# VHH binders against Sushi domain-containing protein 2 (SUSD2), part 2

Target 1, 195 residues: Sushi domain-containing protein 2 (SUSD2), of Homo sapiens (Human) (q9ugt4r445to639)
Amino acid sequence: RLASAFGDPHFVTFDGTNFTFNGRGEYVLLEAALTDLRVQARAQPGTMSNGTETRGTGLTAVAVQEGNSDVVEVRLANRTGGLEVLLNQEVLSFTEQSWMDLKGMFLSVAAGDRVSIMLASGAGLEVSVQGPFLSVSVLLPEKFLTHTHGLLGTLNNDPTDDFTLHSGRVLPPGTSPQELFLFGANWTVHNASSL

## First folded at step 4 (VHH; framework vhh_7mjh_2)

Design c14 (from m1a with S56T)
Fold by ESMFold2-Fast, scan of step 4:
Order: sequence, then structure tokens, then C-alpha cells
Structure c14 (fold): chain B 195 residues (1-195), chain A 122 residues (1-122)
Amino acid sequence: as target 1 above (195 residues)
Amino acid sequence: EVQLVESGGGLVQPGGSLRLSCAASGFTFSSYAMSWVRQAPGKGLEWIGRIYSGGTTSYNPSLKSLVTISRDNSKNTLYLQMNSLRAEDTATYYCAKGRWYFSGSEYTFDYWGQGTTVTVSS
């Protein structure tokens, strides 16, 4: 199943729920205890080509680790206009090859504007540039059914519990914009769980 | 729980050398960049340098000739070697763990040790 986050930022959960959350900070997109999968993203105002700050926020970095795998971050390159990939906080170069076989994951770069990551579990990420922000897609195989939490929702074929808080409490359908903001804020990355 | 414990501080004579250690626990040490930061009495924090997971180092240019940062991932330990110490190097020295999902500052940290005091005096 596929879930996505893109634009200002618009989210589509694994069960197909659509919502918008203009957060400022670092957030859990996905955590799954099944394989100790963690996907985290940073949301902040963007910078347009003319140096003007955007009014809304979007994703500017995404980071992933599964179990004891390498830690990979994909971020907007501040002045190069493309993507940077970091392996355990060290910037990677793809000038001599477009792929890397890392601990617990395979990573490939297409034309410098798209990064694909495939994890040992079969989970996958695709990251690309969309205007001043990142577009992120997460693909999960069916074995993750009932094992997901975070902004991308609970993958269980039931969209009514997609707004599940970190505590396990569920916000009901028809949630107000204020309550949706609380849902997003509830999934803020805490220092102890920072990748 | 994440813990960073510095050791090796103390009194040292001007021109002497000293090696500080930082014992890390509660996280996968080998996966993170680690930094040393110091604070002289009555002054602000001064970043000393950083060592990435692969062993690549980055130093404050004003301190590069005086210090060497290294790590031993098998012991979960970070080191700061200081040579040719001066009275101006008197400070509390902190071990700090980096955050890896930021695209902003190379000085961003999520955990700090309690610090160890180095006094350079005759």
C-alpha cells in the first residue's frame, strides 16, 4: 500500500484518508514495530527562487531507518536546487554510480531529482523535488497490516482510525481543523526517538 | 535512556596535553555524528569539532591545530585529544550527540553530557 506527503503539505494515508497539516518541526510520518521501521520528516516554510519565504510549510527533509540498518536522510540542497543524500550524517556522492547497497537497504538516484530506497522488509520510499518542497511516497507490503502508526495513518483497511494519536487514542471522523493540528503536533519527534 | 558521560578532565600545566573520553549508551553510537563543545567560565558555548559515523572530522578553524577528535565504535567511546594547552583552554567540555534529519545546522544536538572541567594552570 502506498501513502504520500507532498506540497503544502498534503497527506494521503495508507487507507486513503486525505488531510493537510501545516506543521513547523520534525514529525513521525511512520513507525512500525514489526521491523522497527521509522520514517521521520521535517516540515518548514519553503524558500522560493527569489528568496521569499512561503506562507505555508512543506517537507524539506526525510529520514529513514529499519532495525539496525544504516540511517539515510534525503534533503533539499540549500543552493544547488536538487537533493542531497546523507548516510549516517555523511553526504554521499553519486557522480561515479547511481546506486548504493547499504546496510539493510538499497538506494538509487535517478537524474539527481528522485531518490528511491528499498528496505530489507520490502518497505520502500521515493523522494523527489516538488517546487520548494519534497514529495515523499511510502510503499508497504501487506505484512505491515495493523502494524503502522504516525501521520501516514494506521494501515488496517479502516480509514476511521487514521487519526490515531501516539497514546493510541483515536480522533473521530469529522475532526475539526484545530483537532487535526493537534493530531499532527502529537506526532512531533521527541529527542529520545530522534534518528 | 540516552546517556553521555565525559571523563578525563582535571588540572594540567600550560603546554601540556590531555585526552578526554565520552562514554555513550542508550543509542546506536556507530550511526551518529558526535561533537565536542566547550564553555569557558562566564562565556558562551564554543563548538570544537565533529566526527561523523565513518570517521571523517570537521573542526572549528580556530581550534583545528590544537585538537584531534576520534572514536572507538567497539567501545561506544568518543575522544578529544588536546595538545599545547593554554590558560584560555580552561573550560567545561561537553560531549554532544548530533541529530541526523536536519538539513539546517551542523551544530544541532539532541543530547549532551554533564561536562568535565579542564583547568590549565601552573
Scores: ipSAE 0.000, ipTM 0.150, lowest interface PAE 14.8, mean pLDDT 78

Design c16 (from m1a with S58Y Y101T)
Fold by ESMFold2-Fast, scan of step 4:
Structure c16 (fold): chain B 195 residues (1-195), chain A 122 residues (1-122)
Amino acid sequence: as target 1 above (195 residues)
Amino acid sequence: EVQLVESGGGLVQPGGSLRLSCAASGFTFSSYAMSWVRQAPGKGLEWIGRIYSGGSTYYNPSLKSLVTISRDNSKNTLYLQMNSLRAEDTATYYCAKGRWTFSGSEYTFDYWGQGTTVTVSS
């Protein structure tokens, strides 16, 4: 099951719910206690080719860790317009290699500024550049059914509970833009949990 | 083409320390996780630990901080530091290359060195 976040940023949950959330800060895209999987993203105004900031926000970085795995962050590179990969907060070079066998994950970089991460659980991430922002896709195997939380929703074949807050409270279908902002803000990453 | 050459073995007294090296060639060393495995005379293989391409490690819990694995990607070299050696640590020590496989969700070894012998004797 696939979920994505791209553009200004537009989100598509694992159960197919579409929404837009123009946050500023770091947010939980996905957490799953089943494997202690955490996927976090940073949303901020983009920088256009002429050096000005965009009016809206989008994803500019995404970080992932599963259990005791290495921590990988993929972010927009300043000035180059491509992707930069950090392993445990240290910038990686792909001059001599296009892939790495990391603790708890496999990482590869493809031509066209695409980064793919496959975790030991079978969960996967694909990150690419779309204009001034990142495009992020997350693939989860069926064993994660009923075990997901965060902006990408609750994977359970029921889209009516995709706007579940950290407290477990569910916002009803037909949620207003103001309530969607509350949903997004509720999944803010706090310093103690930041990757 | 792939070559793994261990060195640094020898005779050491109980309670002593020893550092083994493994020189790798014929593949992109920095991309791969690397392991140390040992075999005592007349016994089976015992996995010691692995180090991932970025330097993170995962050890056999039964060895409880007795060992430290490190790597120098600029020199294509893997290291095993052993402390507080006991007679039971007498074995041939192997450097091994392998990869995690998604389908198996396990680590497989595809190449091994010739081994270096460590003898702990008073």
Scores: ipSAE 0.290, ipTM 0.703, lowest interface PAE 3.0, mean pLDDT 81

Design c17 (from m1a with T57D)
Fold by ESMFold2-Fast, scan of step 4:
Structure c17 (fold): chain B 195 residues (1-195), chain A 122 residues (1-122)
Amino acid sequence: as target 1 above (195 residues)
Amino acid sequence: EVQLVESGGGLVQPGGSLRLSCAASGFTFSSYAMSWVRQAPGKGLEWIGRIYSGGSDSYNPSLKSLVTISRDNSKNTLYLQMNSLRAEDTATYYCAKGRWYFSGSEYTFDYWGQGTTVTVSS
């Protein structure tokens, strides 16, 4: 199953629920205790070609770790307009290579504008540049059914529980814009858990 | 034209230390996870450990306290540091090229060196 986040940022959950959350900070896109999978993203104003901030917010970085794997962060490169990849907090160079076999994951880069990650569980991430922001897609194999939480929803073939808070409480369908913003804010990453 | 050439083997006394090298050529060494595997006379293959492209490493739990794997991507060279060697460590040591096949449950090796022999005896 596929879930995405892109633009202003617009989210599409694994069960197909669409929503927009204009946050500023770091948020849990996905967590799954099944494999100790964590995907986190940063939302902030973008930078235009002339150096001014964009109106609204979007994703500018995404980080992933599964179990005791290496930690990979993919972010917008401030100077070049492409993507920058960090491995365990250190910037990687792809001048001599386009892919790497990392601990617990495989990573490939295409022309600096698309990064693909395949995790040991079979979970996958694809990150690309969309204007001043990132576009992120997450693919989960069937074994994750009933095991996901975060902004990308609860994968269980039931979209009515996609707005599940960290506490386990479910916001009902037809949630107001104010309640939807609270849903997004509820998935804020705290420093102790940040990748 | 992938080649892996091990060196550094020889005779060492019990309790001694030894560092093996593996010179790699014919592929983008920095992209691949690399492993060390050994085979004692008359026995099967025993995986020692591997080092991933980014420098993270993992080991056979029975050997973890005795060995360290490292790599130098600028020289396309893989290393195995062994300490507190015992007679049971006598074996041919192989450098092996491999990668993760995305299943998360297995790995495979597509190229092996010819091996270097370590004999622990007094």
Scores: ipSAE 0.286, ipTM 0.698, lowest interface PAE 3.0, mean pLDDT 81

Design c18 (from m1a with Y52W Y101T)
Fold by ESMFold2-Fast, scan of step 4:
Structure c18 (fold): chain B 195 residues (1-195), chain A 122 residues (1-122)
Amino acid sequence: as target 1 above (195 residues)
Amino acid sequence: EVQLVESGGGLVQPGGSLRLSCAASGFTFSSYAMSWVRQAPGKGLEWIGRIWSGGSTSYNPSLKSLVTISRDNSKNTLYLQMNSLRAEDTATYYCAKGRWTFSGSEYTFDYWGQGTTVTVSS
């Protein structure tokens, strides 16, 4: 099952719910206790080709760790306008290689600024550049059914509970833009859990 | 063709230190996890530890305080540093290339070197 986040940022949950949340800060896209999977993203104003900042926000970095795996962050590169990959907070070079077998994950970089990550559980991430922001897609195998939380929703074949707060409380369908902002803000990453 | 060539073995005094090297060729060394495995005379294989592409390491808990694995991706070389060597560390030491799989690569290897012998004796 596929979920994505892109643009201004627009989100599509694993159960197919569409919404927009113009946050500023770091947010939990996905957490799954089944494998201790954590996917976190940073939303902030972008920088356009001419050096000016965008009026809205979008994703500029995404980080992932599963259990005791290496920690990988993919972010927009300020100097090159492409993607930059960090492994345990150190910048990686792909000049001599296009893929790496990391602890708990496989990482590859393709032409056109595309980064793919495959985790030991079979979960996958694809990150690419879309204008001044990142486009992020997350693929989860069937074993994650009923085990997901975060902005990308609760994967359970029922879209009516996709706006589930950190506390487990569910916001009803037809949630207002004001309430939807509160949903997004509720999934803010705190310092102790930040990747 | 994939080749792994171990070197640095020999006779060492008890309490001494030794660094083994493994020269890799025929594949993109920097992309793969690599392991060290040893076999004492007349005994089975004992896994020492693994180093992933980015330098993260995992060790056999029984050996963790005695060894350090490192790699130099620019030289296609894997290292095993051993300290406080004892007679029971006498073994043939093998370099092994990790087999990449989607379900993880724990203890799975597709290529091995011929080994280098370490003898700890007074």
Scores: ipSAE 0.023, ipTM 0.534, lowest interface PAE 6.4, mean pLDDT 81

Design c19 (from m1a with R50Y Y101T)
Fold by ESMFold2-Fast, scan of step 4:
Order: sequence, then structure tokens, then C-alpha cells
Structure c19 (fold): chain B 195 residues (1-195), chain A 122 residues (1-122)
Amino acid sequence: as target 1 above (195 residues)
Amino acid sequence: EVQLVESGGGLVQPGGSLRLSCAASGFTFSSYAMSWVRQAPGKGLEWIGYIYSGGSTSYNPSLKSLVTISRDNSKNTLYLQMNSLRAEDTATYYCAKGRWTFSGSEYTFDYWGQGTTVTVSS
């Protein structure tokens, strides 16, 4: 199953629920205890070509780790205008090759504007540049059914529980904008858990 | 049109080695990445690795100490060398044109072989 986050930022959960959460900070896109998979994203104002901040927010970085794998972060690179990849907090260079086999994952880069990450579990991420922000897609194999939490929802073929809080409490269908803000804010990453 | 034919499967004792081949036709083999994928009985698909047109390889980290992927562009043939086989490596092994990706790239898996069965048993 595919889930996405893009634009200002707009989210599409694994079960197909659409919503917008204009947050500022770091958030859990996905956590899955099955393989100890963690996907986190940073939402902040973008930088326009003239150097000024955008009024709205979008994703500017995404980080992933599965179990005891390497930690990979993909972020917007203001200096180069494309994507920058960090391996365990150190910037990677791709001048001579477009791929790397890392601990617990495979990483490939296409023309500096698209990064694909394939994890040992079969989970994957694709990150690209969309205007001043990132577009992120997450693909999960069938074995993750009933094992996901976070902003990208609970993968169980039932969209009515996609707004599940960290505590396990479910916000009902027809959630108000104020309650949807609560859902987004509830998945904030704190320093102790940050990738 | 495009055809991929695997061979070399069979019965192997634990700790043994086996080499699988995949004969490709119907496309410019030397221009495409090629992949190996396996499926154990009653389980889902598990990607093994892929090899780019130039020979660079990428492997599933959980399997890379067990396997080596290579190719011979002059013979349109893809190979999978497996060493130190375990009972858990019993599976049907498939070769596929392209590599696993989400973007719909030209290298996305668009053709698969029929598979060849490897049984690891004493």
C-alpha cells in the first residue's frame, strides 16, 4: 500500500483518507512495531527563489530507520537547490555513483531530485522535490497490515480509524478542523525519539 | 516478445552452493537493470537484489552475505550464485526485468520469468 505527503502539506493515508495539516515542527509519519520501522518528517515554511519565507508550511526533511539499520535523512538543499542525503547525520556525496548499499537498506538517487530507499522488510520511501517542499511516498508490503501508526494512518483497509492518536484513542469520522489539528499535533516528535 | 527463462534449481543439502541462470530475449538486455526475487512456500515475495546494466549490484542487506548477482551481456544471461544455503532458503526464484521502484521508471519490474525451485533439505 501507498501513502503520500506533499504540498502545503497534504496527506493521503494507506487506507485512502485525505487531510491537510499545516504544522511546524517534526512529526511521526509512520511507526510500525512489526520491524521497528520509524519514518519522521519536518514541516516548516519554505524558502522562495528570492530568499523570503513562504506563508504556509510543507515538508522539508524526512528521516527513516528500521530496527538497528543506518539512519537516513533526505532534506531540501538550499545551497544546491535539490535534495541532500545524510547518513547517520553526515552528508553523503553522489558525484561518482547513484546508489549505496547501507546497513538495513538500499539507497538510490536519480539526477539529484529523487531519492528511493528500500528497507530490508520490503518497506520503501520515495522522496522528490515539489516546488519549495518535499513530496514523500511510502510503500508498505502486505505484512504490515494492522501494524502501522502515525500521520499516514492505520493500514487495515478501514479508513474510519485513520485518525488514531498516540494513546490509541480514535477520532471519529467527520472530525472537525480543530480535532484534526489535535491529531497532527499529537504525532509530534520529541527530542528523545528524533532521528 | 520479452522472455525470461530461469534454470539451475533443484535439491541442495544445507551448507551447499547453487548457481541459477536466467536467459533473456526480446529486449536490449545490456541496457536494463535485472533483478532476482524469491518466494518461499506460503510466504510473500522477497527481493534478493539487482544488477545495473554496467554491473553494479545492490542486495537485500539480510541476504547479501549469501548471494552474488552477476551478468554476461554478451550472452544475455543473468546469474545468481548462492552459498551456505539453509533450509529457510527453500523457495521459487524468479528473475525479473528492471528493479523495484515506486516511480514507474523504465527499470520497474515489467516482466518476470516462470521461476525455478530450490529446495534445501538433508
Scores: ipSAE 0.000, ipTM 0.143, lowest interface PAE 14.3, mean pLDDT 74

Design c2 (from m1a with S30K)
Fold by ESMFold2-Fast, scan of step 4:
Structure c2 (fold): chain B 195 residues (1-195), chain A 122 residues (1-122)
Amino acid sequence: as target 1 above (195 residues)
Amino acid sequence: EVQLVESGGGLVQPGGSLRLSCAASGFTFKSYAMSWVRQAPGKGLEWIGRIYSGGSTSYNPSLKSLVTISRDNSKNTLYLQMNSLRAEDTATYYCAKGRWYFSGSEYTFDYWGQGTTVTVSS
């Protein structure tokens, strides 16, 4: 099952719920205790081609780790509009290679600055550039049913519980933009857990 | 054609140290995870450890305190540093290339070197 986050930023959960959350900081997109999978994203104002700051926020970095795997971060490269890939906080070069067999994951870079990651569990991430922000897609195999939490929702074929807080409390469907902001803020990454 | 050529084996005294090397050619070495595997006379294969494309390592827990795996991507060379060698470390040591597709923590190799022999004896 596919979930995504893109633009200013628009989210589509694994069960198909759509929402917008204009946060500033680092947030949990997905956590799954089944494999100790963690996907975290940074949201901040973008910079347009004319040098002006955007009114809203969007994703500018995403980081992933599963269990004891390597930690990979994909981020916007300054003003170039391209992508930078960091492996355990070290910037990688793809001038002489287009893929890497990393601990617990496979990483490939395609033409047009598209980064694909396949994790040992079969979970996948695709990251690309969309205007001043990142577009992130997460694909989960069926074994993750009932095992996901975070901004991308609870994958259980029931969209009514997609706005589940870290405490397990569920915000009902039809939640206001102000209440959705509280949902997003509830999934803030604390420094001790940051990738 | 993929080639892996081990070197550095030989006779070493108990308690000594030895560094093995594996020269790789015929593939994009820096993209692949690489492993060391050994086989003592009359015994089965024993996996020593793996080094991934980015330099992270995974070791056989029984051997972790005795060995270090490293790589030099500019020279297409894989290394195995062994310390505090014992008679039971006498074996043929093989360099092994991981497969291109990802299968998690599987024991999957598509190419092996000819091996280099290490004998620990006085």
Scores: ipSAE 0.422, ipTM 0.772, lowest interface PAE 2.0, mean pLDDT 82

Design c20 (from m1a with S35H)
Fold by ESMFold2-Fast, scan of step 4:
Structure c20 (fold): chain B 195 residues (1-195), chain A 122 residues (1-122)
Amino acid sequence: as target 1 above (195 residues)
Amino acid sequence: EVQLVESGGGLVQPGGSLRLSCAASGFTFSSYAMHWVRQAPGKGLEWIGRIYSGGSTSYNPSLKSLVTISRDNSKNTLYLQMNSLRAEDTATYYCAKGRWYFSGSEYTFDYWGQGTTVTVSS
């Protein structure tokens, strides 16, 4: 099953729901307790090729970790230069080879600034550049059915609960743009706390 | 449960040296950047420096000549070596875990230790 986020930014959930959320900050794209999989993204104004900032927001960074794996971040490098990959917050170089076998994941970079990540569970991410922003796709094997939460929805073959809040409350079908913004804001990255 | 426990603070004479330790548990220590931050009595927080998973360091330029940060990933331990201590270095010293997922949030931390106090006085 495939979900994606791209542009300013447009989201397609695992169950096929389409929506737009123009946030600014850091958001949970996906959480899956089955394997302790976490995928987070940063949304902010982009930088155009001429050096000016965009008027809208889009994804500029995405990070992933599964269980006890390494943490990989893929981000827009700068005003020019495509993608930058960070391993546990250190920039990786691909001058000697186009792939790396890391703790709990395999990653590869391809011509055209495309990064592919495959996790031990079989979950996968593909990140590429689309204009001033990132395009992110997440592929989950069938074993994740009923185990997902976040902006990319609840994977259960039922799109009516794709707008599930962190509390477990479900926004009804036909949710307004104002309610969609609240759904997006509800999935802001927070420090873990017992409070 | 994520825990960070600082140790090694105490009373030091001016011009002396001291090494602080931070014992980490409850997460994959080797996968995260770690930070040292201090707070002098009645003052705000001052970032000291950061060490990435591979050992690369970045320091507050005003403190770079005073301190060295290192880590031992096999022991889940972070260190801060301080030399040529001055009275103005009297503070509570905290280790902090770098926020996972975003290197671009280099001054955003998700967990802090309780701190260890360093007093520089004759």
Scores: ipSAE 0.000, ipTM 0.230, lowest interface PAE 10.3, mean pLDDT 80

Design c21 (from m1a with S30R S58E)
Fold by ESMFold2-Fast, scan of step 4:
Structure c21 (fold): chain B 195 residues (1-195), chain A 122 residues (1-122)
Amino acid sequence: as target 1 above (195 residues)
Amino acid sequence: EVQLVESGGGLVQPGGSLRLSCAASGFTFRSYAMSWVRQAPGKGLEWIGRIYSGGSTEYNPSLKSLVTISRDNSKNTLYLQMNSLRAEDTATYYCAKGRWYFSGSEYTFDYWGQGTTVTVSS
């Protein structure tokens, strides 16, 4: 089961719900207590070639950790262009297609700005560059049914509870644009929990 | 093609310390998790610990307070630092290379070194 976040940023939940949330800050894309899986993303205005900010926002970084694994962050590079990978907050140097067997995950970096991560649980992430922003895809195996929370929704084959707040409150189907913004803002990452 | 060569073994006094090295060649050392495994005379294999590509470590709980594993990717070298050595630490110490795949056993290895002997005696 695939969920995605890309562009302006447009989100597609694991149960197929589509929505747009123009956040500014760090947000929980996915939390799953089953394996203590955490996927967090940063949303901010993009930077154009002339140095000006874009009018909309998009994802510029994503970080992941599962249980006691290494922590990997994939972000847009500030000066060199393309993707930059941080391992436990230290920048990794990649000049060729490469891969690494990390604690609790496998990391692969392909020439052409694509990073793939496979976690010990079988969960996977793929990160690529799409214009001034990141495109992020998350693949979860079936054992995660009923165990997910965050912007990418509650994976349970029922899209009506995809807008579940951190408190556990569910926003009803047909939620207004203002309520959708509230849903997004509710999944803000706080400093103590930041990867 | 893949070669792992251990060194640094020898005779050490009880309570002493010793640092073993493993020189790797024939593969992209920096990409792989590496382990140390030992075998005392007449006994089975005992896993000591592992260091992942990024430097994170995992140890056998029975040995965690006595050993430290590190790596230098620029030199393609793996290290095992041992402290407070006792007679029971007398063994042949092996460097082992992790197998590459997306899911697998934490104890799966595809290449081993020849081993280096450590003798702890007065």
Scores: ipSAE 0.422, ipTM 0.772, lowest interface PAE 2.2, mean pLDDT 80

Design c3 (from m1a with T28R)
Fold by ESMFold2-Fast, scan of step 4:
Structure c3 (fold): chain B 195 residues (1-195), chain A 122 residues (1-122)
Amino acid sequence: as target 1 above (195 residues)
Amino acid sequence: EVQLVESGGGLVQPGGSLRLSCAASGFRFSSYAMSWVRQAPGKGLEWIGRIYSGGSTSYNPSLKSLVTISRDNSKNTLYLQMNSLRAEDTATYYCAKGRWYFSGSEYTFDYWGQGTTVTVSS
């Protein structure tokens, strides 16, 4: 099952719920205790070519780790305007090769604007550039049913509980924009747990 | 043709240190996980550790405090640093190339070097 986050940022959960959340900071897109999978994203105002910030926010970095795997971050390069891939906080070079076999995951880069990650569990991520922001898609195999939490929702074939808070409390369907902002803010990454 | 050539073995005194090298050719070295494996005379193979393409390492817990694995992708070379060597570290040491599997968390080996012998004796 597919979930995505792109643009302003617009989110589509694994059960198909659509919402927008203009956060500023780092947020949990997905956590799954089944494999100790963690996907975190940074949301911030974009910067235009003239140096001005955009009014809205979007994703500018995404980081992933599963169990004891390497930690990979894909981010917008502030200096060059392309993508940077970081492995355990160090920048990787793809000048002579388009792929790497890492601890617990496989990486490939296409055309310098798309990064694909396949994790040992079969979970997958695709990251690309969309204007001043990242577009992120996450694919989960069926074994993750009932095992997901975060901004991308609870994968259980029931969209009515997609706005589940870190505490386990569920916000009902038809939640106001103010309440959706609280949902997003509830999934803020604290410094001690940041990837 | 994939080739792995180990070097640096020899006689060393107990408590000494030694660094082994493995020169790799015939494949894109920087993209593959690499391992060290040893075999003492008359015994089975013992996995020492591996280093992934990005430099992260995983070690046999029994050996973690005694060894360090590193790589130089610009030279297509893998290294094994061994410290505080003991008589029981006497073995033939092999460089092994990870076999790439997209699925699963475990790497197996598709190519091995011929080995280099380390003897720890006074």
Scores: ipSAE 0.000, ipTM 0.334, lowest interface PAE 12.7, mean pLDDT 79

Design c4 (from m1a with T28K S30T)
Fold by ESMFold2-Fast, scan of step 4:
Structure c4 (fold): chain B 195 residues (1-195), chain A 122 residues (1-122)
Amino acid sequence: as target 1 above (195 residues)
Amino acid sequence: EVQLVESGGGLVQPGGSLRLSCAASGFKFTSYAMSWVRQAPGKGLEWIGRIYSGGSTSYNPSLKSLVTISRDNSKNTLYLQMNSLRAEDTATYYCAKGRWYFSGSEYTFDYWGQGTTVTVSS
């Protein structure tokens, strides 16, 4: 099952629900206790090629860890407009290799414009650049059915509970834009949990 | 083409320490996870531990307090430091290369060295 986040940022959940959340901060895209999988993203205004800021926000960084694996962050490079990869908070250089077999994950980089991560569970993450923001896709194998939480929804073949808050409370379909913003804000990453 | 050459084995007394080396060639050493595996005379293989491309390690819980794995990517060399050696640590020690993708989930290896023998006796 595929879920995505791109653009302004527009989200498509694992069960196919579409929504937009213009947050400013760090948010939980996905958490799954089954494997202790955590995917977090930072949303902020973009910088256009002429140096001006966008009015809306988009994803500019995404970080992932599963269990006690290495921690990988993929972010927009400030100077080049391409991608920069951090391994356990240290910037990686891909001068002699385009891939690395890391603890609990396989990482591959294509000429600074696409990063692919495959985790021990079979979960996958693909990150690319879309204008001033990141485009992020997450692929989960079938064993994650009923085990997901976060902005990318509850994977259970039922889209009516995709807006589930951290508390377990479900916002109904047809939720107002104001309530949808509260859903997004509810999945804010606190300092103690930040990757 | 791929070559792994272990060295540093020998006779040590109980309670002693020893550092093994593995010189790697013929592949992009920096990209791969590398493991140490041992085999005592007449027994099966026992996985000791793994060091990933980024330097993180995973150890056999039975051996974790006794060993440290490290790597020097500039020299294409893998190391195994062993302390407080006991008679039961007598074995041939192999370095092993992880498969081309995602060695961490399977304990699978595609190339092995010839081994270096460690004998612990008084």
Scores: ipSAE 0.380, ipTM 0.738, lowest interface PAE 2.3, mean pLDDT 81

Design c6 (from m1a with A33S)
Fold by ESMFold2-Fast, scan of step 4:
Structure c6 (fold): chain B 195 residues (1-195), chain A 122 residues (1-122)
Amino acid sequence: as target 1 above (195 residues)
Amino acid sequence: EVQLVESGGGLVQPGGSLRLSCAASGFTFSSYSMSWVRQAPGKGLEWIGRIYSGGSTSYNPSLKSLVTISRDNSKNTLYLQMNSLRAEDTATYYCAKGRWYFSGSEYTFDYWGQGTTVTVSS
């Protein structure tokens, strides 16, 4: 099952629910206790080619860790306009290689504008550049059914509970824009658990 | 042609230390995880540990206090540092290259070295 986040940022959950959340800060895209999988993203205003700030927000960085794996962050590179990859907080160079066999994951870089990560569980992450923001896709194998939480929803073939808060409270279908913003804000990453 | 050549084995007294090396060639060493595996005389293979492309390590819990795995990507060389050696550590030690495999087992290898023998005896 595929879920994605792109643009302003527009989210598509694993069960197919669409919504938009213009957050400012770091948010949990996905948590799955089954494998201790954590995917976190930063949302902030973008910078256009002429140096002006965008009015809306989008994803500018995403970080992933599964269990005791290496920690990989993919972010927008300030000067090159492409992607920058950090491994355990150190910037990687791909001049001599386009792939790495990391602890708990495989990392592949294609043409400098797409990063693919495959985790030991079979979960996958693909990151690319879309204008001033990132486009992020997450693929989960079926063993994650009933084990996901976060902005990308609860994977259980029932879209009516995709707006589940950290507390376990479910916002009903037809939720107002104010309540959708509350849903997004509820999944803010606290500094103590930041990747 | 992928080639792995272990060296540094020999006779060591109980309580001693030894460092093994594995020289790799024929592939992009820095991109792959590498493992050490040993086989005592008449026994099966025992996985010692793995070092990933980025330098992170995973060890057999039974051996973690005895060993340290490291790598030097500029020299295409893998190392195994062993301390507090006991007679039961007598074995042939192999380096092994991780298989290029999207969701494969952490114990899957596609190339092995010839092995280097370590004998712990007084």
Scores: ipSAE 0.215, ipTM 0.657, lowest interface PAE 3.3, mean pLDDT 81

